# Ledger of designs, part 14: VHH binders against Protein HEAT-INDUCED TAS1 TARGET 1 (HTT1)

Target 1, 277 residues: Protein HEAT-INDUCED TAS1 TARGET 1 (HTT1), of Arabidopsis thaliana (Mouse-ear cress) (q8lfw5)
Amino acid sequence: MESLLECFAITDGKCHPDCLKANNEQEDYDACQSAALVAVSLISSARVIFKIDSKYTEYSPQYLVDNVGKEEVEGEMDQPSCQYTVGNLLSYLVENVWTKKEVRQREMDQQRREFTVKDCFEFAFKKGLPRNGHWAHVGCIFPVPPFACQIPRVPMKGEVIEAANVSEALKLGMQQPAAARLHLFSPEFDLVGEGIYDGPSGNETRYVGLRDVLMVEAEKIKGETVFTVQICYKKKTSFVKVSTRSMILPLNGDDESQVTEPACLLVDFCIPRFSIN
Key: E = the ipSAE of ESMFold2; O = the ipSAE of OpenDDE; V2 = 0.75 times the mean of E and O plus 0.25 times the DockQ between their complexes.

## First folded at step 4 (VHH)

Design h39 (framework vhh_vobarilizumab_d1; at its last look DockQ between E and O 0.02; V2 from the best seeds 0.00; counts 0 for: pae O 11.8 > 2, grease 26.3 > 24.2, placed apart)
Fold by ESMFold2-Fast, scan of step 4:
Structure h39 (fold): chain B 277 residues (1-277), chain A 122 residues (1-122)
Amino acid sequence: as target 1 above (277 residues)
Amino acid sequence: EVQLVESGGGLVQPGGSLRLSCAASGFTFSDYRMAWYRQAPGKGRELVAGIYTGGSTSYADSVKGRFTISRDNAKNTLYLQMNSLRPEDTAVYYCAKVRYDYVWGSYEYDYWGQGTLVTVSS
């Protein structure tokens, strides 16, 4: 059964979660895919750091994309999928995928779910995560994956810890990489290079939005704490030094336009803290 | 290969001071975050203080303002200056290395030294 699931995972590149992808030199940003990828990276890191996993283990970001933010009914995913065995899978595909226009219609009609890295951590701690090879493709193809009740989910025992400020974020990041979101401004972010990203600096500044990042290091430059973050942007994974100084951010949108007091470029600091006892 | 050797522990009276040292070898010291952990009898290990590669520091609330962590990359040595010691600071103190390997989701295990005992009593 693992061989069968791996076969499906190999054959459909559309269902493979990628890091943020540029299209014709523009970023093709998928917030849910980004959040799921950051979340599984941090979970895998924490599990190997605290010796829960004996080696770096890849977990399924597609499982998070397919399941986070959906209304939960106890046992709902297990029963339909459990009616199918390996020998019955072709019948399932004919009946429920290849001949059913309603599958495509439901996918188009479903409200776009919005979720954060924190939501992904909370979901993983509640439900566990399958390994990447067991779900990456199956969940993408099927609204309720065949054999869902038989797909092993690794238990995730722990909780999400958030930081309210830079001092707390330094504490969180000391033992493991931490999640954050970065306020991105163009062209300033595009022009950072080896320098320190210090947010908006001029009248031609455009707010791009929030992007999920991993905080991987911190240093003190001229008395200021500077975080190094890993970000995937315009087809490249890069490391950017980010200022933690408070500043007024010219954010777009009705709710964000109300910001009148200094804010940090990095927000939403959190880690997955695993129980080790 | 990797070695962390702690020293400087001992018996001190309440209000006293100690400086712990950790001599590191077998890895590129400047590439790693370093931290001091402690474990008292009947308690789990807790992070006392940490220092990032670029010099930013972090402290447990119980030691903030009393302890100072520092590093000397030229000597491959980590220090913990402990002032205004309290009986509650009595523990074995461990040096640890931490690294994020700059790949998405890749991180190395903490490595622990043998520890150095600090006893604060009269």
Scores: ipSAE 0.329, ipTM 0.702, lowest interface PAE 3.9, mean pLDDT 75
Fold by OpenDDE, look of step 5:
Structure h39 (fold): chain B 277 residues (1-277), chain A 122 residues (1-122)
Amino acid sequence: as target 1 above (277 residues)
Amino acid sequence: EVQLVESGGGLVQPGGSLRLSCAASGFTFSDYRMAWYRQAPGKGRELVAGIYTGGSTSYADSVKGRFTISRDNAKNTLYLQMNSLRPEDTAVYYCAKVRYDYVWGSYEYDYWGQGTLVTVSS
């Protein structure tokens, strides 16, 4: 069964041509993909730090993309569609690989529920994670096979810990890498280089959105706490130093009278806390 | 060098009033938006009030109708008049300088004072 499932697993650049095409045509990972990537990295790192695993393990972010946010159907394992049979495999191949090449674009337009790193953690704790080699690569456009519920998963026990502010995040970060979301502004982010990313700088700035990042280090630079984050942006992974300066954002568009609480460039901090017992 | 020095904090009874001041130096005060923040023990720093270069003001919902932010550009001083004080207003209050005015309505604050403690207790 594992060998057969591996045929569907796409690792080391070996994937279905349509999957590769779709991945290459996408300028950047979407929010779900980004969240999933960050989540699996943090989970793997945390497990090593807490001596659950002896080494870093590559878990499947695409597994999270495919499953997080879906309604759990009771008795799913008892359903005939979840049985690993030659018939099911053939049906899957016929429907998704051999005959429906032209309709695949329409299926990709299925509105997937957006989810966060936190959601990924919660899901992983409940369902476990497969290794990356046991699932499709990130960006795979093929639907999950009906018998995917039978793939090997590493069980995980833990909880999501959230930080309310930068100070709390710093404390958590001393123990393990943390997840955050970064407010991304163009072209400032693209131009930061080896400097400190400090957000918008003028009238030409454009807000790109929030991106999930890995907080990997904190340091003091000229009295200011600066976080080093790992980010995947435009299919490139990089490390960027990020300022923790506060910003004021309007609540409702252009109304200056409605101002939010101070916010940093980094927001929405969380970590996976594993049980070692 | 940019400096912000808060003053006017102290102990006050519930229902009382207090006026905070922030002396600014090292920059053209009139050209920048200013704000007051506060941080209660064990809590995060929160925006209390802001005042813009044109004189318009904004307030947190928790202080609306009770607090008034104002500025004297000739004196390079920011004020916070606090009336009808409540125990929940107990915090260290900080004066902040806006760094930039962004197109989509956001502002960055890059300078803070040392803060002044306000304690509201019976």
Scores: ipSAE 0.000, ipTM 0.237, lowest interface PAE 11.8, mean pLDDT 81
Fold by ESMFold2, look of step 5:
Structure h39 (fold): chain B 277 residues (1-277), chain A 122 residues (1-122)
Amino acid sequence: as target 1 above (277 residues)
Amino acid sequence: EVQLVESGGGLVQPGGSLRLSCAASGFTFSDYRMAWYRQAPGKGRELVAGIYTGGSTSYADSVKGRFTISRDNAKNTLYLQMNSLRPEDTAVYYCAKVRYDYVWGSYEYDYWGQGTLVTVSS
């Protein structure tokens, strides 16, 4: 079993260049990979902060990408091809990696799954996570191996703690990093620079969607709370100041005569809270 | 050498007020979030109030509306104004520093002072 984990660690999980190139040329970053990256960052941080891990330990975001949202079929794991053995690993590598299977099918399969940071936390509390490097990042080129669910995982127990407003979000982010989702509007987000992102500003606004972000700081500017968030958007990681005022958001561009509920640009604040039992 | 020195504790009657101070040295004070924690006898430490580098604040539900956290970056000093004190506020109060490491995404409560005792009793 250790030799199989060493094989995955030696591979280091780096995507095939053709797959990475195709992924990097997409207009938007894949939502499931973004949520997984934020989730493992928060899990690693919380576990060291609350002394569950003795040192900062990296967990596999690829395991989340490959497994969150899948319905398990009872009995599927008992088939010989589903066992975590050297033979099954080699067969998988021969059939899927070394024969250079078409990457186009993978892109289609990946586009059919969406999940949130909350989904990742709930999955981790249910199934645990392998350490980074123990789950090789070779899945970008080929399908998840049938024996993947049997790779050793660090068990994790806890619950997701959410905040519904700015006051509660400030509490979540004080003791540990917090996740959120940001309503993105074009061109306003692309033009914000060092200013404060205020969302839609006129008739030419297009709603881009929600993006997972990491809340890293908060300040008061002219009496209002402004969050600084870390976001990866169009393959660039940046820090953006975001307004927390409540407003009517044109989320789908429909006729403005229709009423919409007031909302903030930042929503779905959450953290993982680990239990000691 | 990092130093956090709390002061301003004492004995006060219920309904009274008290102002705690925390003098900080040995690090760049303005780069860190600061927080007040308290520990009652036989209990664990709990977060009372926090203040971000940019001045936004958070409070435990048990003290919201009664306590006010503030900082003076020019004097490297953290404050806690405590009003309408109750017997359950009796505890040793500690200040702490927090740094968010953007590279590793971790928070660190590296240093606690020796604390200052607040006793609320008739």
Scores: ipSAE 0.447, ipTM 0.763, lowest interface PAE 2.4, mean pLDDT 76
ESMFold2 (binder alone), look of step 5: mean pLDDT 81; pTM 0.814

Design h40 (framework vhh_vobarilizumab_d1; at its last look DockQ between E and O 0.01; V2 from the best seeds 0.00; counts 0 for: pae O 9.8 > 2, grease 25.4 > 24.2, placed apart)
Fold by ESMFold2, look of step 5:
Structure h40 (fold): chain B 277 residues (1-277), chain A 122 residues (1-122)
Amino acid sequence: as target 1 above (277 residues)
Amino acid sequence: EVQLVESGGGLVQPGGSLRLSCAASGFTFSDYRMAWYRQAPGKGRELVAGIYTGGSTSYADSVKGRFTISRDNAKNTLYLQMNSLRPEDTAVYYCAKVGRYFDWLSGEYDYWGQGTLVTVSS
């Protein structure tokens, strides 16, 4: 069984060319990959901050991408293809890693799944997460191996804690980074640089959508709370200061006569809170 | 060496007030979030109030409206003004320096003081 895990470690970091091409050709936002990356970052951070892990430990975002939202299959554990054997590993590697096969269909399936950072936390608390080295195909899209149910996972116990507003979010972010979603407007976000992102500023604004972020710091500037968030946007990770002022957001599809309520640029705050036995 | 020294605790009657102070040294005070925690007998340590580097504050629901956290960056001092005290506020109160995100990744952790006892009784 250990030799099977060593075979995965040997292939670690070496993605199939079709996986690399598929990842490179994604033109915009992949919500599932984004949510998984944020969730793993927050889990790793919280576990070291609260001394559950003795040092910063990377967990697999690809495991979340592959498994969140999927139904359990009865009896799958006992089937011959689900056992840790040299034959099953070789069969999987030949079919899915070393040859071109169903990679493009898997890419389409992943693009159609929707889950949030909260969903990732709930999944991790229920099922645990493997370390990144054990589930090493970050950014690759191919079918989950049949023996995946037996890959070692670190068990995790906890709950998701949410905040409904900025005041509550300040409580969540005091001792650990927090997840949130950011309303993104073009060109304002692309032009913010080292300033404060204030969202839409005129009639030339286009709504891009919501993006998952890590809230890592807050400060008060001219009487208003400003969060510093870490965001991955257009494959670049950066830190951006974001205004928390309530405003009317000109979202596409809200051009009707419908009532528009004031909203914050940052919404859906949550953290993982781990249980201590 | 990071040092956090709490003071101002003591015995007070219900409805009374106390002001806690925390003198900080060994780090650039203005660069860090600061917080007050408390631990009542038989209970875990809970966050009472926090203050961010730029002065944004947060409070536990149980103390909101009664307690006020503040900081004086010139004096490297954190404060907690506690009004309308209740017997349930009886606890050891701890001043905390909250680590920044990259401090945690590099093995730097939050630091707590030794605590100051607040007793609210008749």
Scores: ipSAE 0.523, ipTM 0.798, lowest interface PAE 1.9, mean pLDDT 78
Fold by ESMFold2-Fast, scan of step 4:
Order: sequence, then C-alpha cells, then structure tokens
Structure h40 (fold): chain B 277 residues (1-277), chain A 122 residues (1-122)
Amino acid sequence: as target 1 above (277 residues)
Amino acid sequence: EVQLVESGGGLVQPGGSLRLSCAASGFTFSDYRMAWYRQAPGKGRELVAGIYTGGSTSYADSVKGRFTISRDNAKNTLYLQMNSLRPEDTAVYYCAKVGRYFDWLSGEYDYWGQGTLVTVSS
C-alpha cells in the first residue's frame, strides 16, 4: 500500500500541465474548496485536541472536493476502481491516460454538486479521510483512480453537532475551534483592519456573500460577545474579530432581499465531535 | 511553570452550596479561557463550566441555573459557585487552563490542576 501511494504521488502534476496551470491561476472563490479546507482544519484540530492523533495531522481537502456530493452507485464509490493492481498500473496508464476516454471522464467528473462544511464532516465520518499528499487531483491525472480503494483512509468516528445561536456557539467553541459562515459586505470587510467587523454601515454597501470561517476564539469587548475567525478572502488568510450584535442584513441578490428581523453576521455553527474510547 | 491549585471542596448535603477556588500561576491568566471539569468514579471527565476572556460563560446543561463560573484577573483566580447540589454532582473537580488555537497547533494541550473532591451525600 505504501508502494502504491508512492507510485501515485510520483505522477502528481506531471500528466496534465493545463490542469496545474488552471489551479495556479484561479482567482475566483470556490465554495467547495473553501468548505473542504475548513473541514480538514477542524478535523485535524479536534483530533489532536482530544488526543486521537498524537500530533497535528493534515488530512486531504482534495479528497473531499473530489468525492463529497458525488453519486454512490451500488453502495461503495471506490469499489469499481479496486479492479486494478500494481501489476496492472502500467497497462492502465498506457491505455487510459492519453485517450478519448480521458476527455469524457473529466467532463463527467466536473459535474460536482455544491456542499457545505457539515456535508464534509458527515462524509469523513462515513468514509474516513486519507492524509494530505496521499490523494492527488483525480480529474487532472487519471480518468479513473485505479487505486482509490487501496489508498489508506484514516477512520473517523463521531458526529456533527450544530448550534443555532451565539450562546450555543460559545458552548461548541469552548473545547475546540468551530465552523461558521460569515456574511461579507464590501467595502466594510476590506476596511476592518485590526478593528471589529460590524457588517453593513452605508448606502454604498454591497453584499459579497457567505464565506466559510474557523471560529478560533471568543471574548467580551465592552459588553459585546466578539468571535475571532480565521478566513481566506481574496487569496489572503487572516484573523478577524466579528461582532455578534443583532442587525438588519441587506442580503441583496434578489429584488427586496433583506432580512427583516435582526440577524447575526455568523451563521451555520457546527463542530466535528469525535467519539473517544 | 504552569500551576493551578484548587480549593473549597468537601462534604455537603443535597441542596447545599460550595464555592470552589483555583489559584493560577506561571502564565498570563487574563489571556486564557478557563474552565471547570469534573470526573466521577468510573466515568469520563466532563466540561462543567467555561469562561472566555472578557467574561462570556458557558455551562453544561446539567448545571445551568445552579452553578456560576467567574474570574478575577487581578488575583489570577477562577471560581465556581455551586448551588442546589445533587448527589450526581459528586466528583473530583478540576480547574483547567484552556489552550488557545495556536497552542493546540503547537502541541500544547489544556492544563489541569490536581483536583478537589466534592461529595454530595446525606
């Protein structure tokens, strides 16, 4: 199994230069990639905090991007790919890497559904996750990953716990970082600097959308609960303090789309809660 | 270097009250979340109450309305006021320094004191 992983890793990035270039040149927000990155960060953190892993272990976000939300035919997603062995690898690569079948497979693999951090946690608890580096981008290297069933996945035992409000979120975040989504408004978010992000404040405010964040700390500042979140926005990873003050959010995407009741800038709080033996 | 010294435990009758104290040293107390955990014989350790920097609090459902966690940053002391005690509250109570996100990433875990025994019995 180690020799198969080494062989797979050797082919990483060498078969399809255009795919690697596209990944390097991407500047747009990808919701699935964002959700997968947040999910693996939280899984890694929880596993080391609760001593399931002896050290901080990085798991593959690409495995989640490639597999979450895809149809499971006949029960197991990776069972058909188990038909190939090390002895068959060279034959498979000769027959499949540079063929018309490759174009069709990539077209099929691009039909991914949108998924959330919660979906990623549920998938990890059902299927496990390989360590980072053991799963290359499938669609760029192979039409079908012939060894998917043989790539070691670390079993994950647990459940997703959600919080509906700030008080419940404080309880979730006490022992581990938590996931949330943040309502971003421009230019307010761009101008927050080292201050507290307090949402929309003017007539020229534009709603950017929801972004996945890691809630890493909470504190009370001048009587207000403030969360510190890690966010990746415009290719920059930063830590931002976010107000939990209830406010009217102008979620402009549809005509008249505004929240009529006070709402929180942070929503969809959840954690992966691992079973401890 | 980090030291947490609990006190205030003892025997109390059902319906009674106790106040636990935890004297902290060896770190900047005001920079860390603090918590109280408990462990009954034959059971796992559970989070009872937590307090964030700045004073926001959280409680286990079993103790809400009965227990109050508080902190005095000037005295580097954590408190747990326990009211309306029940036999099922019998446990060793541990004061804990909660790791920050980067502490956990660097391999530093929550630090617990030695504990103080609370027995609720008639």
Scores: ipSAE 0.462, ipTM 0.765, lowest interface PAE 2.7, mean pLDDT 77
Fold by OpenDDE, look of step 5:
Structure h40 (fold): chain B 277 residues (1-277), chain A 122 residues (1-122)
Amino acid sequence: as target 1 above (277 residues)
Amino acid sequence: EVQLVESGGGLVQPGGSLRLSCAASGFTFSDYRMAWYRQAPGKGRELVAGIYTGGSTSYADSVKGRFTISRDNAKNTLYLQMNSLRPEDTAVYYCAKVGRYFDWLSGEYDYWGQGTLVTVSS
């Protein structure tokens, strides 16, 4: 059964051509995808740190994208639609003929509720996570089989810990990588290179939005705490040093009316805390 | 030596307007973010407005739509145009040079001026 289920797992380059096309056409991962990517990375890292796993494991972010935020149906595994039968497989194949790509994408998007890294953690702790090889690649628009609920999952026990401020996040970050959201401003973020990203700087600045990031290191540079974060932006993964200095942040470029209160560039800190027992 | 000298404070009636100026010297003014802070009697110092290098501006919610921060790099001068003044705007207003590694909110700064008193009263 596992081998059969693995046959439905689509990794990068092996997915339906339309899925690959959709993924390639997308300029950037959406908020859910970004959150999921950060979540699975942190989970894997945390499990290694806590010696649950001996090595980093690639878990499926797309699994989270596909399932987080959906209402749980009791007895889902007992439902005929979740049973692996030849009939269900055939029905699935017939129903998922890629004739209306746009409609399917919209349907999938409509079903997708916005969720955060925290939500991903909570979901993972409840439902476990499959390995990346047992699910579709990130960005796949191919509907999951009804019996996908039967895929092997790694059980996870733990809780989500949130930090209220940068100081608390630093403490947490000493123990394990942490998640945060980063206020992105263009072109400043794109131009930062090996420097320190310190937010908006001029008239041409544009607020891009919040992006989920991994906080992987903290250091003091000239008396200021600087976080090194891992970010996936425009489908590129990079490490960026980020200032923790608080500042007033314009949200909509030239609109002076849409300014946040003074805040840090990094916000919404959380970590997955695994039970060692 | 870095110097910041505020001016333009005074007594004004509610609904009135006032323009503060800050003359900066001793550093390359155009290279630094600048800010206005204020401290009301019995209260802590709070950030009012900031201006980035290049001219982008940000404001505290309490002054949005009423105050305008601006800079003239040729004159090494920071301005705060205050319109529709309210009694709660009464405070000593300070000009600040914001360093790269100083927190706008925490009160860590490179330099402050002596401040100028703004009193809004009928």
Scores: ipSAE 0.006, ipTM 0.299, lowest interface PAE 9.8, mean pLDDT 80
ESMFold2 (binder alone), look of step 5: mean pLDDT 82; pTM 0.827

Design h41 (from c06 with K97A Y105E; framework vhh_vobarilizumab_d1; at its last look DockQ between E and O 0.64; V2 from the best seeds 0.55)
Fold by OpenDDE, look of step 7:
Structure h41 (fold): chain B 277 residues (1-277), chain A 118 residues (1-118)
Amino acid sequence: as target 1 above (277 residues)
Amino acid sequence: EVQLVESGGGLVQPGGSLRLSCAASGFTFSDYRMAWYRQAPGKGRELVAGIYTGGSTSYADSVKGRFTISRDNAKNTLYLQMNSLRPEDTAVYYCAAVRYSSGWEDYWGQGTLVTVSS
């Protein structure tokens, strides 16, 4: 059964041509896709650190993109749509092979619920994760095959640990790789280059939103703690140094009168803490 | 080949001091964050102390004020000065190197045993 699933699994080189194209081209991933990428990276790393896995395992970000935020369907394995039959496979191929990328992408975008790295961790702990070798990579627009529910998932036991501030984030980040969310301002982020991103600088600045990032390093520059983060933004993955001293006033909602307390550029630090027993 | 070799462990009385060393080879030491972890019998692995590439440090609450982590990039060596040792500090101590480049890289030593007993 495993061999059969491997043969039909949506994997690199075996997935829909549009998915392959998306993989080969730098895509401007949305917030959910970015979150999924960050989540699987951190999960893989954490599992190695705690000797759950002997080596880094590529878990499927696409699985998270496809499933996080969806309502739980009871008895998924018993659903006729989840059964592997030649008929189901043929129907699946006929219905999905000729669908245009643009149409499919729009449909998917409209139906996708927003989620964060934290949501990804919680979902992984609940449902497990399949390996990337058994599930398409992120950016794939090929619909989930009917037998996807039969694809093996690695069960995961753990909890999400969060940090409330930079000091706590440093501690968490030292224990294992950590996630954060970065407040993006334009054009300041676009112009930072090799410098330190320190948020808005003037009246022409525009708030873009929050983006999930990998916290990959911390250092002191001129007495300030600076985080190096990996981010996917505007069809580019990059490393950016981020100031921890810069404070911003986030706006809640569409009402400019709803201003929260000053916050750092990096917020919502978290790690997946795995149980050893 | 990447290697991390811990040394300096041993038996010490409560209140005593030890200095652990971790000799690194086979990778660019300065590019990695380094850390000491420990695992006591019947317990899970826990962070003791960490030091980032830029020199920022982090300590477990249980060792704060007693332990000091430092690094010598020129010697490719990580240190842990352990003062005021307690029986609860008894564990195998592991040296770890971590970085992210094109992916996460973690390297671990084999560990050195520290026993604190009267």
Scores: ipSAE 0.503, ipTM 0.789, lowest interface PAE 1.2, mean pLDDT 84
Fold by ESMFold2, look of step 5:
Structure h41 (fold): chain B 277 residues (1-277), chain A 118 residues (1-118)
Amino acid sequence: as target 1 above (277 residues)
Amino acid sequence: EVQLVESGGGLVQPGGSLRLSCAASGFTFSDYRMAWYRQAPGKGRELVAGIYTGGSTSYADSVKGRFTISRDNAKNTLYLQMNSLRPEDTAVYYCAAVRYSSGWEDYWGQGTLVTVSS
């Protein structure tokens, strides 16, 4: 199977144009895709930083999207079409990657799954991840290949480390980028520019939801910690400074009973910590 | 062209103090997070203390309250004040400069030996 993977790499790893068109027509925001993208970015970074990978290696976010939270179907992996063989791989590639074909929309409503960056790390530690080139070409479009569970994967050992507060988040983020989730409010986030995002500012504020971010830097401004995060929002990746001030957040726009205790704009800090092999 | 040069290491008795310095050149010092790492013989390299570009700090639990990291952006110099030294602090101490932009970028010094022994 290694020689077939070598031939696949020679084809430059590009997806079929119909797959690219279908992917570009996806919803503006997809929580599972967002979590998978952040997770693989952090895994790739940590593995180079701690010298587990000798060079920056891209792992497949699509493999996470396709497999995290998936219920095992008894006997499915034993079927001939589900075997990771040269014949099955070639058949899948010809049918779904190398020929012009109308791309079917994913069956999201039928098999919707919700997962977080933490779930992605735990999955990666349990199952490993394929390199992006190895999976992106096989799983660029749906349906998921029947042999998906047998695709070669890089084994990964480790654990998820979480932080409960700003002080612990500073420790997590010192040696590597950290994952977090950011409470977004409109229009404040769209208008922050070069300043500090402070969340809601008036009665015209609308809660957008949580977004996955990478915490990459910190500073003190007027005695308080401000994190710099990398976020992809409305298909634009940018760096934003975020206040760590505790505040009452109007997370539910039409339910008066949902006013809760003080919270920070950034929550759910975590990193992948890899074990020594 | 880029240099990180540590100094201030040496032999000291338990309970003593040392101050490490790291002089940096060849890059914009204020854009980089700075850190001290250490490596004892036969052990992996560990973070001792770090200081973000804006001055926020973090410390390993084993050195908290005894070590103080600081930076002087005007002099392009990183410091580590080590008080109440213990034999377990014996290691080669490395200065590192780190920035995340489109990826992880780092520079390392050659290290300075600290020995804590009776």
Scores: ipSAE 0.554, ipTM 0.801, lowest interface PAE 1.8, mean pLDDT 78
Fold by ESMFold2-Fast, scan of step 4:
Structure h41 (fold): chain B 277 residues (1-277), chain A 118 residues (1-118)
Amino acid sequence: as target 1 above (277 residues)
Amino acid sequence: EVQLVESGGGLVQPGGSLRLSCAASGFTFSDYRMAWYRQAPGKGRELVAGIYTGGSTSYADSVKGRFTISRDNAKNTLYLQMNSLRPEDTAVYYCAAVRYSSGWEDYWGQGTLVTVSS
């Protein structure tokens, strides 16, 4: 199978040492970076599949991390603004020289912004995406560089299509790889190996959380649909077979966070569906 | 040389049945997803049924419950069993082989005509 994911390759080492890490310090997981990486992988794949790009083209996940979820400015046109490039450069240099406390505060403000793979697809269809080589240098540095408006973006036309169940997910995945999120339980996920991940097995199970995955294949095993997903977990990319049987999930939290009816380990299926001429 | 050769098309009355076959050669059949598309006059091609390498299937809403897709990897052959045929099923049916890769591969047959005559 071709690998469609790259684990946490968004930062280029220019991130300040005090940059905030994901709450799961054992994994060094960042939800926004994960969503952006999955989104660009699926956009690149779809664009080759539907012959929009003549070859596999890498788009910038960092552009998504830097820009998804930011408020629209009413007068915005071709923003960021190309006006006052020297003034913007001076502002950028001043911002970059600020104290560790100020850097951490800005990173905290950015970490409060959460977005999904679906949000990334909607953003790409609205704003386009630059190629990776044109926007790859910023991990923890903001505001946006003063010449950002001059960086070429590839326009993208299409819409996000979601699936609410396994049957619709099979239909989405038939023509292109699809995004989903997977409920991870430890140690079961770490021990799955070449077998089928079937979720929690008992009282010593810990819920790790949701992880973004690419759904790349499906098979029928003893009458049940099993998806093969590609995941980046603990900085390693792997393929895992996942059961689609319904089960009660022992999620952390109060009664409102518990699933009272059987649910699937895989949720939030979606694809970027490009308009073709 | 890669080839997909469809057969089994023909004329049938509404409510009738047909079984389409697609014989594949020139590539590793078991590594590819297989699908049936159709194209009626004046319309674009639409996916009617697909089957993953491991046997999971998907169907367009208009054919679900009436059509059954299957594959025989030992014979490098794809099938479409069509039951309860309707006039709107009249189209040229195309066999397709598809694999996800950085160099995306798809192969298409020449098509077979299915006519559902009232």
Scores: ipSAE 0.524, ipTM 0.798, lowest interface PAE 2.3, mean pLDDT 77
ESMFold2 (binder alone), look of step 5: mean pLDDT 85; pTM 0.854
OpenDDE, look of step 5: ipSAE 0.380; ipTM 0.719
ESMFold2, look of step 7: ipSAE 0.546; ipTM 0.804
ESMFold2 (binder alone), look of step 7: mean pLDDT 86; pTM 0.863

